# Miniprotein binders against q96jn8r1131to1294, part 93

Target 1, 164 residues: q96jn8r1131to1294
Amino acid sequence: TLEFLENHGKNILLSNGNRTATRVASYNQGIVVINQPLVPQLLVQVRIDFLNRQWTSSLVLGVITCAPERLNFPASACALKRAAWLLRGRGVFHNGLKICEKFGPNLDTCPEGTILGLRLDSSGGLHLHVNGVDQGVAVPDVPQPCHALVDLYGQCEQVTIVNP
Short names: E, the ipSAE of ESMFold2; O, the ipSAE of OpenDDE; V2, 0.75 times the mean of E and O plus 0.25 times the DockQ between their complexes.

## First folded at step 9 (miniprotein)

Design W16 (at its last look DockQ between E and O 0.83; V2 from the best seeds 0.70)
Fold by OpenDDE base, look of step 9:
Structure W16 (fold): chain B 164 residues (1-164), chain A 83 residues (1-83)
Amino acid sequence: as target 1 above (164 residues)
Amino acid sequence: SKEEDLFKEAEEFAKLALELLEKGDYLYAAEYYLLAAEDALEAGNPELAFEYARKAIELAKKSGNEEFLEEAEELLEKIKEEL
């Protein structure tokens, strides 16, 4: 089953069989990684459970290609400088740097209840899904194996892994 | 060189910070300026690091983020030692 790893950001508490992640302090230190690596055609989805409008920005979604069990997580995903492909707002980032200005919907404005998904296609393209709708390839030729990563940042205080 | 790469990365982070600032996202902007400051310091440019760190602190104060502010101020003190 899909679960969040025990190795996570300092402000995260896991519940619901490690399928729910809650950031219980501040606005950062909220990175979590899903246990199973992404394989072609596997759709991994998380639902935004709670937003705190006190903060700006929202969750970051992406993948890492390093071993997640041994990763020392920075305070925020923007500080991941290697082996990271991330979606934030409408931008796509690689190792901290912006590689695409506009892709898909703005993650910062997704309301509670939004279901966000990641899927690799047969060619190694990373797809974003929003409420079950394929938004297209965000990153082509993602190295494998890779793991889905969620940064509960800013407004986003809780997410839950949901099955398709 | 490593220093050159760090310097370029610092500039990119500063650019991102500025873009976010223009959108009113002070929280992320502060974090990127802090990252830029760290890179600039490691690249051997404490003067530039100082500039970025000060910007990070300024934005942190505006956002009321005490935890981040403390981190940024600690970095600033380290930078001052190398000026």
Scores: ipSAE 0.537, ipTM 0.820, lowest interface PAE 1.1, mean pLDDT 94
Fold by ESMFold2, look of step 10:
Structure W16 (fold): chain B 164 residues (1-164), chain A 83 residues (1-83)
Amino acid sequence: as target 1 above (164 residues)
Amino acid sequence: SKEEDLFKEAEEFAKLALELLEKGDYLYAAEYYLLAAEDALEAGNPELAFEYARKAIELAKKSGNEEFLEEAEELLEKIKEEL
């Protein structure tokens, strides 16, 4: 079953059979990774459970293509300078640098209860889903294998893996 | 060259820092300035690295995050050794 990987940011507490991740301190050190690689037909979905509006920016969502089990995560996903394709706000980032100014909704404004999904299409394109609605291709050709990643950054204090 | 690539990357991080600063996210802007400083130092431009690190420290103080401020000040001390 889909779970958050035991290797995660130091401010994360896993619960609910490792399907819920909570950032229990500070504003960062909240990177979590889904324990199985994305494959065609697999939709990985997380629900935003808790937001703290004290902070300005919110979660980062995306994929990494290096093996996650023993990876040393940086404090924030913005410092992932290799093997990372990330969505932050409305931007798409590759290895820390912006490659698209505007894709999908602004993640910094998604409310509690929003369900965010990631899947690969048959061409290796990375799709974002928001509350069940496909937002299109964020990244056209992601190397495989890749794993879904969430950085519980700033506002975002808790997410839970949910089934489609 | 690697130095040219790092310098360009530092400029892009500084641009991202400015975007976040304009949104009022001082701490995130400080994180991007620190990334810019690290790249500028590795690119062999310690004077530019110093300026980016000072900006990161200034913004970290506005945000009140002591842990990040300590990290930024440590980088500044390393940069001073190369000035």
Scores: ipSAE 0.813, ipTM 0.906, lowest interface PAE 0.8, mean pLDDT 93
ESMFold2, look of step 9: ipSAE 0.792; ipTM 0.899
ESMFold2 (binder alone), look of step 9: mean pLDDT 91; pTM 0.913
ESMFold2 (binder alone), look of step 10: mean pLDDT 91; pTM 0.911
OpenDDE base, look of step 10: ipSAE 0.500; ipTM 0.806

Design W17 (at its last look DockQ between E and O 0.58; V2 from the best seeds 0.00; counts 0 for: pae O 2.3 > 1.5)
Fold by OpenDDE base, look of step 9:
Structure W17 (fold): chain B 164 residues (1-164), chain A 83 residues (1-83)
Amino acid sequence: as target 1 above (164 residues)
Amino acid sequence: SKEEDLFKEAEEFAKLALELLERGDYLYAAEYYLLAAEDALEAGNPELAFEYARKAIELAKKSGNEELLEEAEELLEKIKEEL
């Protein structure tokens, strides 16, 4: 069963059998990691449940290749400086630095109810899915094992893991 | 060297911050300037750190984020001690 790990950002409260993450304070400290590592053809999806428009920006989605159980999470995903491949807005980032300017839809403008998915293909390419539609390879040759990461940042205050 | 790498990283974060600023994303821009300031300080360049921290403060104010503003101001005070 896919769940968020107990090791998470300080402002996160887990519920619904650890399948729902809610940021209950401030705009940051909202990083969560899914327990099972990504394997080829496994589609991991989260739904944006609630947006708080008091803040700007929104969630970050990606993968980490370090051991998530022992990770000391920074306040935000942009401060992950190792073993991190992240999607933010329309950009792709590696260890905090932009490696792609435009990819897929703008995550900052995704409305509530949007379902975002990550999937590794047989060649190690990381795919983004939006509402069930494959947006293509965001990052080629992602090291394995890796874990899906969600940063409930800015507007994004709640997400839930959903089955395909 | 470690200092050289930190300096380069600081510059990259500052570039990202500037791009975000141009798009009106003040919150993330402030975050990246804050990261740039921290790296610059650790790299032994408090003057550059000071500049980045000031930008972070300015953008934090524009974003209306008091927590980020406080963090940036605290960093600025630390930087001043090393000037």
Scores: ipSAE 0.136, ipTM 0.557, lowest interface PAE 2.3, mean pLDDT 92
Fold by ESMFold2, look of step 9:
Structure W17 (fold): chain B 164 residues (1-164), chain A 83 residues (1-83)
Amino acid sequence: as target 1 above (164 residues)
Amino acid sequence: SKEEDLFKEAEEFAKLALELLERGDYLYAAEYYLLAAEDALEAGNPELAFEYARKAIELAKKSGNEELLEEAEELLEKIKEEL
């Protein structure tokens, strides 16, 4: 069963059998990683449970290709300058740098209840799903193995892994 | 060269910082200016690194986040040793 790894950001509390992650302090140090790498048949989905609109930006989604069990996470996913592909706001980022100005919805405006999914296709393309709807390929040809990551940044204070 | 790549990367981070500042996100803007400062310093341009770190300090102060401010001030002191 899919769970968040015990190795996570310092401000995260795991609950609900490690399927729920809550940021319990500040605005950052909220990186969590799914305990199994993505494979083409696997759709990893999280629901946005709680948002605090006092902050401007919201969660980041993406993948890392380095082994997550002993990784020392930075305070925020924007500082992942190696082996990372991320969706932030309306942009797609590789190793901290923007490679696409607009893909899919603006993550900073997704409301509570939104279900966000990550999946690899047969060509290694990373797909974003929003409320069950495939948004297309965000990142072509992602190296495998890769691991799904969520940064509970700013507005986003809780997410839960949900079944497809 | 590696130094030219780092300098261009620093400029990209500074552009991201300005984008976030325009949206009023002082915390994110400060974090991006710190990334820019680190790259500028590694690229051998401590004067530019100083400018970016100063901007990060200003934005961290406006945000009220003490941990981020301390990080930015520590980087500025490191940069001053290379001016």
Scores: ipSAE 0.829, ipTM 0.911, lowest interface PAE 0.8, mean pLDDT 93
ESMFold2 (binder alone), look of step 9: mean pLDDT 92; pTM 0.923

Design W18 (at its last look DockQ between E and O 0.03; V2 from the best seeds 0.00; counts 0 for: pae E 5.0 > 1.5, placed apart)
Fold by ESMFold2, look of step 9:
Structure W18 (fold): chain B 164 residues (1-164), chain A 83 residues (1-83)
Amino acid sequence: as target 1 above (164 residues)
Amino acid sequence: SKEEDLFKEAEEFAKLALELLEKGNYLYAAEYYLLAAEDALEAGNPELAFEYARKAIELAKKSGNEELLEEAEELLEKIKEEL
């Protein structure tokens, strides 16, 4: 019963039993967090439902290690300066700073219908899945507990949690 | 020192902003310049913070996003209080 938490960005409306998040204004204020922490057997997947081509960048995907119920979300995931590992474009970021130039596909070019997944391996490595295909370890040693995060940024206006 | 670390972080954010500007991503470039400006101001360098905030304003205008522009202009006015 994976859901987006009610604590989310100001421009988000939740629907479909809190499994669908829509950004209803502007280009930002669209951070959502999955209600259960990642564990090795759990694959969290979201489908990109709607993109607005007006913007050049798209969603950010990642994890946070602080308690998500009380987190005061910034306008954009890039402003998370603590306890965050993010995938944006082809880059991997830790606390807002780039730590890897190139990992996996370019998230800014993923079309509507793309299913993006996150999971931890047994060593704490964070894996990205794209349409069911494991892209490898983006971050080798993520502290636990951590929660999956999506920032409905720029082009990305709606995502839905889907089951494997 | 804490201020020296903030100054270096501001420079790293500005470097990222330049990379994004060169790729034509005005929204992210403006946001990273705002982060750089905030760190420079906290580091006690309001002149540098002012330069970064002005860059954020120009890029926000190019992005066509009025809300981002308002945010950048508010930060610039805050920085002016410490010049």
Scores: ipSAE 0.168, ipTM 0.563, lowest interface PAE 5.0, mean pLDDT 88
Fold by OpenDDE base, look of step 9:
Structure W18 (fold): chain B 164 residues (1-164), chain A 83 residues (1-83)
Amino acid sequence: as target 1 above (164 residues)
Amino acid sequence: SKEEDLFKEAEEFAKLALELLEKGNYLYAAEYYLLAAEDALEAGNPELAFEYARKAIELAKKSGNEELLEEAEELLEKIKEEL
């Protein structure tokens, strides 16, 4: 069963069998990691449950290749400078550096109810799924094992892991 | 302990580096060996750090990334001070 790990951002409260993450304070400190590593053909999906329009920006989605149970999470995913591939807005980032300017939909403008998915293909390509639609390869060669990461940042205050 | 965690992470990064190397990805392999070296050094194992740093340097050269090479060489010098 896919769940969020207990090692998470300071402002996160887990519920629903650790399948729901809620940021209960401020706009940051909201990083969560999914327990099972991504393997080829496994589709991991989260649904945006609640957006607080008081803030700007929204969730960051990506993967890390370090051991998540030992990771000291920074206040935001953008501060991850090692072993991280992230989707923020329309950009793709590796260790804090933008490696792609425009990819897929703008994550900052995805409405509540949007289902975002990550999947590795047999070649190690990381795919983004939006509402069940494969948006293509965001990162062509991701080291394995890796874990899906969600940063409940800015507007995004709650997400839930959903089955495909 | 912190040192034990760092050591484990170093080994994991080194493993990833090797896998990347097998795929011909010298840049990422170098980066992960660099991370492994940093963790090993912080874990109190400069000998292991030295080994990883040397690999990082070698692969950085093959990747053609001068910035990464410089960073790896700087780390190597730092490691030598701990040997």
Scores: ipSAE 0.115, ipTM 0.574, lowest interface PAE 2.9, mean pLDDT 93
ESMFold2 (binder alone), look of step 9: mean pLDDT 92; pTM 0.923

Design W19 (at its last look DockQ between E and O 0.05; V2 from the best seeds 0.00; counts 0 for: pae E 10.0 > 1.5, placed apart)
Fold by ESMFold2, look of step 9:
Structure W19 (fold): chain B 164 residues (1-164), chain A 83 residues (1-83)
Amino acid sequence: as target 1 above (164 residues)
Amino acid sequence: SKEEDLFKEAEEFAKLALELLEKGDYEYAADFYLLAAEDALEAGNPELAFEYARKAIELAKKSGNEELLEEAEELLEKIKEEL
């Protein structure tokens, strides 16, 4: 079953059979990774459970293409300069470089209850889903294997893995 | 406020940049200074944004990453318009 890995950011508490991640301190140190690599048939979805709207930025969503089980996570996903493709705000980032100014909705404004999904298509393109609606290809040709990553950054204090 | 959050985020990116610089990772340090500069500019502090962007340029040069250097130089020119 899909679960968050036990290897995660220092401020994360896992619960609900490791399907719920809560950031219990500060605004950062909230990286979590899904335990299964993405494959074309797999849609990984998380629901935004709790937000603290006093922060400006919110969660970062994306994939890493290196083995996550023993990786030392930085304080923020944006510090991942290798093997990372990230969605932040409206931008798409690869290894810390902005490669697209606008894709999909602004993640910083997604309300509680929003369900965000990631999947690969048959060509290795990374798709973002928002509340069940495919937003198209955010990243063409992502190397495999890759794992879905969520950084409970800023506003985002809790997410839960949900079924499609 | 939004400006206070952006300023706080900029400071955290700058802190991470310093940690990476201590490890000798010039490319990643430059990237985080660039992110800090963007947030400082949006927070209405173009003088701080200029300082962060200048540091990003210096470190991008040391890293040899020409694409990052060009991005940092472009941001610096944008910041100058607000000084």
Scores: ipSAE 0.006, ipTM 0.207, lowest interface PAE 10.0, mean pLDDT 85
Fold by OpenDDE base, look of step 9:
Parts: structure tokens; C-alpha cells; sequence
Structure W19 (fold): chain B 164 residues (1-164), chain A 83 residues (1-83)
């Protein structure tokens, strides 16, 4: 089953069989990684459970290709400088550098209840799904194995892994 | 180029920091200025990095976050070596 790894940001508490991540302090230190690597035809989805409007920005979603069990996570995904492909706002980032200006919906404005998904296609393209709708390829030719990463940043205080 | 991309990212972080500052979120703003400083330094612009780091320090002090302040001060010292 899909779960968040025990190696996570220091402000995260896991619950619900490690399928729910809650940031219980501040606005950062909220990175979590899903245990199973992405493989073709596997759709991994998380639901935004709670937003705190006192903060700016929201969750970051993407993949990491290094070993997540031993990774020392920075305070935010924005500081990941290697082995990372991330979606932030409307932008796509590789190792901290923007590689696409506008893609899909603005993650900073997704309301509670939004279900965000990641899926690899047979060509290694990383797809974003929003409420079950394929938004297209965010990143072509992603190295494998890779793990889905969620940064509970800013407004986003809780997410839960959900089944398709 | 990589340097150009890093420079642009630094500017974006600085913009975010400014927006947060206007809302009075000092710790949050300091964090983004810190990120901006790091990227500016890596982009080969220590002068700009210095400015961002100084802002990060100032706002970290206002926030009361000692850990963040220490990190920003360490970065500032590193930047000074490149000036």
C-alpha cells in the first residue's frame, strides 16, 4: 500500500496508517515522500485536506530520484538542488531551476478537497492529474526509479494519500 | 545559461519575500531572502547575494528565529569571502 515514509520534515506528524501528513508547526519543514517508487500506469494521488490562509504559497508536488530513506530534507522543496523535479505554483522546476513558466493550474490557489496526482507514462513522462483529469506531461523523460514528493508548505497543512 | 536561471530564481524569491514582508510575516520573508541570497551567490553575483542576506538577517532578527538568524549570518560570512 502507498504510505508516507518515516523520514520526513521535522514539522510533520503522520497518521492514518502513514497515509495522512500534517504540518503541526510554522510554515515549512513539511516535506514527505511516498514509499513506493513511481512506475508506469501507477497513479499516485494526494488530497489537500486543510489550508491555513495566514500563509502565502502552498504545497509543492514532484518527484525525487535519490534514495529518500537517507535524505536530509531541507526546510522547503525550493532548496532541493539535485535529483528533483517539482511543480510549484504554475511552474515546473528541475533542481531548483525553472524549466517551464506555465503548466496546469496554479497549485498555490488549489482549494481544500483538490486531489492531485502523479503518473509516469510508458515513455517516462511525468503527468499531473487534477481531480482525476490528466493535465498533460509536466516533465518528459524522468529518471527511474523515482518517488513522489509532497512539500506541505505555506498554506498547505494536511494532505492524505487517496486511491484512484 | 545556468547562471542566468539562478539569477532569475533569486529575483523571484526576493519578490516573494517582499510580498510576505508587506504582510508582516518576517520569518517567512527572511526564509525567501535567504533562498534568494543562495541562488544569487551561486549565480556569481556576490554583491546581490550580500544584499539579500542582509535583508534575511534583519528580518530573522525581527521574527525571533535564532536558528534562521544563525544560518543567514553564516551565509553572509561566506558571501563576504567572495567579494
Amino acid sequence: as target 1 above (164 residues)
Amino acid sequence: SKEEDLFKEAEEFAKLALELLEKGDYEYAADFYLLAAEDALEAGNPELAFEYARKAIELAKKSGNEELLEEAEELLEKIKEEL
Scores: ipSAE 0.077, ipTM 0.513, lowest interface PAE 3.3, mean pLDDT 92
ESMFold2 (binder alone), look of step 9: mean pLDDT 91; pTM 0.911

Design W2 (at its last look DockQ between E and O 0.83; V2 from the best seeds 0.72)
Fold by OpenDDE base, look of step 9:
Structure W2 (fold): chain B 164 residues (1-164), chain A 83 residues (1-83)
Amino acid sequence: as target 1 above (164 residues)
Amino acid sequence: SKEEDLFKEAEEFAKLALELLEKGDYMYAAEYYLLAAEDALEAGNPELAFEYARKAIELAKKSGNEELLEEAEELLEKIKEEL
């Protein structure tokens, strides 16, 4: 069963069998990691449950290749400087640096109810899914094992892991 | 060297901050200037760190995020000790 790990940002409260993450304070400190590593053909999906428009920007979605159980999370995903491939807005980032300007839809404008998915293909390509639609390869070759990461940042205050 | 890498990283974060500023995302822009300031400080360039921290403060104010502003101001004070 897919769940969020107990090792998470300090402003996160887990519920619903650790399948729901809620940022209960401030605008940051909201990083969560899914327990099972991504393997080819496994689609991991989260639904945006609640957006607080008091803040700007929204969730960051991606993967990490370090051991998540012992990771000391920074306040925001943008400060992950190693073993991280992230999607923010329309950009793709590697270890904090932008490697692609425009990819897929703008994550900052995804409304509540949007289902975002990550999937590795047989070649190690990381795919983004939006509401069940494959948006293509965001990262062509991701080291394995890797774990899906969600940063509940800014507007995004709650997400839930959903089955495909 | 480590310092050179930190310096380059600082510059990259500053660039990202500027891009976000152009889009009107003051909060995230401030975050990146804070990262840039921290890197610059660790790289041994407190003068540059000071500049980035000041930018972070300015943008934090524009964002209306008091927590972020406080963080930026605390960093600025730390940097001043190294000047």
Scores: ipSAE 0.668, ipTM 0.869, lowest interface PAE 0.8, mean pLDDT 95
Fold by ESMFold2, look of step 10:
Structure W2 (fold): chain B 164 residues (1-164), chain A 83 residues (1-83)
Amino acid sequence: as target 1 above (164 residues)
Amino acid sequence: SKEEDLFKEAEEFAKLALELLEKGDYMYAAEYYLLAAEDALEAGNPELAFEYARKAIELAKKSGNEELLEEAEELLEKIKEEL
């Protein structure tokens, strides 16, 4: 079953059978990773449970292509300069640098209750889903294996893994 | 060279920081200026690193995020040792 890995950001508390991640301090140190690699048949979905709009910045969603069990996470996902493909706002980032200016909806406008999903297609393309609706290919060819990642940054204080 | 690559990466981070500032995203803007400052310092350009760290401090203040401000101030002090 899908769970967040025990190796996670220092400010994360896992609950609900490791299916819920809460950032319990500060604004950062909130990176969590899904325990199974993405495959074309696997849609990984998280629900945004709690947002604190006092912060000006919000969550990051994406994948890492290195082994996550022994990774020393930086304080914020934007500092992942290796093996990372991330979605933030409307931008797509590879290893910290923007590679696509505008993709999908602005993630910063997603309210509590939004379900965000990631999956690979048969060509290795990374798809974003928002409330079950495929937004298309964010990254055309992601190396495998890769694992879904969420950075509970700023506004985003809790997410829960949900079934498709 | 490695120094040229770091300098180019620092400039790209600084550009991202400016884009985020334009959108009012002060926390990420400060984060990217800190990344730019770290790269500039590693590239052997402490004067540029100082300028990026000063910008990160300004944006951390605007964000109201005291912990981010402290991190930015700590980096600035480290950079001053190299000036």
Scores: ipSAE 0.737, ipTM 0.875, lowest interface PAE 1.1, mean pLDDT 92
ESMFold2, look of step 9: ipSAE 0.591; ipTM 0.803
ESMFold2 (binder alone), look of step 9: mean pLDDT 91; pTM 0.913
ESMFold2 (binder alone), look of step 10: mean pLDDT 91; pTM 0.915
OpenDDE base, look of step 10: ipSAE 0.631; ipTM 0.854

Design W20 (at its last look DockQ between E and O 0.86; V2 from the best seeds 0.00; counts 0 for: pae O 1.54 > 1.5)
Fold by OpenDDE base, look of step 9:
Structure W20 (fold): chain B 164 residues (1-164), chain A 83 residues (1-83)
Amino acid sequence: as target 1 above (164 residues)
Amino acid sequence: SKEEDLFKEAEEFAKLALELLEKGDELYAAEYYLLAAEEALDAGNPELAFEYARKAIELAKKSGNEELLEEAEELLEKIKEEL
């Protein structure tokens, strides 16, 4: 069963059998990691449940290749300086630095109810799915094992893991 | 060298901060300036770190981000010790 790990950002409260993450304070400190490592053909999906429009930006999606159970999470995903590949807005980031300017839809403008997915293909390419539609390879040759990461940042205050 | 890499990272973070400001995202910009300041300090460039930290503080105050403001001010004091 896919769940968020108990090791998470300090502003996160987990509920619904650890399948729902809610940021209950401020605009940051909202990083969560999914327990099962990504393997080829496994589609991991989260639904945006609630957006608070008083803030700017929105959730960040990506993967980390370090052990998540002992990771000291920074206030935001942008401060992950190693073993991190992230999707933010329309950009792709590696260890905090932008490696792609424009990819897929703008995550900052995804409305509530949007279902976002991550999947590794047989070649190690990380795919983004939006409402069930494969947007293509965001990051090629992602090291394994890796874990899906969600940063409930800015507008995004709640997400829930959903089945494909 | 390690210092050179840190310096480049600092500049990249600052660049990202500026891009975010142009888009009106002051909160994220402040965080990136803080990151830039930290990297610049680690790179052995306290002068540059000072500049970035000040920008982070300015944006934190403007946005009412007390937590970031506190962190940035603490960093600024650390930077001043190395100037």
Scores: ipSAE 0.387, ipTM 0.736, lowest interface PAE 1.5, mean pLDDT 93
Fold by ESMFold2, look of step 9:
Structure W20 (fold): chain B 164 residues (1-164), chain A 83 residues (1-83)
Amino acid sequence: as target 1 above (164 residues)
Amino acid sequence: SKEEDLFKEAEEFAKLALELLEKGDELYAAEYYLLAAEEALDAGNPELAFEYARKAIELAKKSGNEELLEEAEELLEKIKEEL
């Protein structure tokens, strides 16, 4: 069963059998990781439950290839300078640096209720799903094992893991 | 060289900070300026690192975020040791 790991950002409270993550303070320190690495048969999905439009930017999602159980997370995913491929806004980032200007929808404008999904294809390509619709390959050839990550940044105050 | 690569990365982080400032996200911009400052310091350019850290401090002050301001000020003090 998919759950968020107990190793997470300091402003996160886990609930609902560790399937719901809430950022309970400030605007950052909200990194969470899914407890099972991605495999091609697995679609990891989270629903955006609560947004606070007071903030400008919203959640980040993607993958890391470092083992997450003992990793010391930075305040924000943008500071993951190694082994990270992330989607922020419309951009794709590798180790904090933008490698693609435009992919998929703008995550900063996704409303409450949006279901965001990550999966690997058989070639190691990372796919984004939005409300069940595959947006294509965001990142080719992601090393395995890799682990799904969500940063409850800014607007995003709560997400819940949902089944496909 | 390693220093040239780190300098280029510092410039890229500063560019990301400017993009976020234009969107109105001062907190995220401050975080990116701190990344730029760290890379500039590692590149052996503490004067540029100081400039980036100062920008992060100003943005943290405007945003009223005490924790971010403390982080930015701590980095600035570290940079001053190399000036």
Scores: ipSAE 0.841, ipTM 0.920, lowest interface PAE 0.8, mean pLDDT 93
ESMFold2 (binder alone), look of step 9: mean pLDDT 88; pTM 0.879

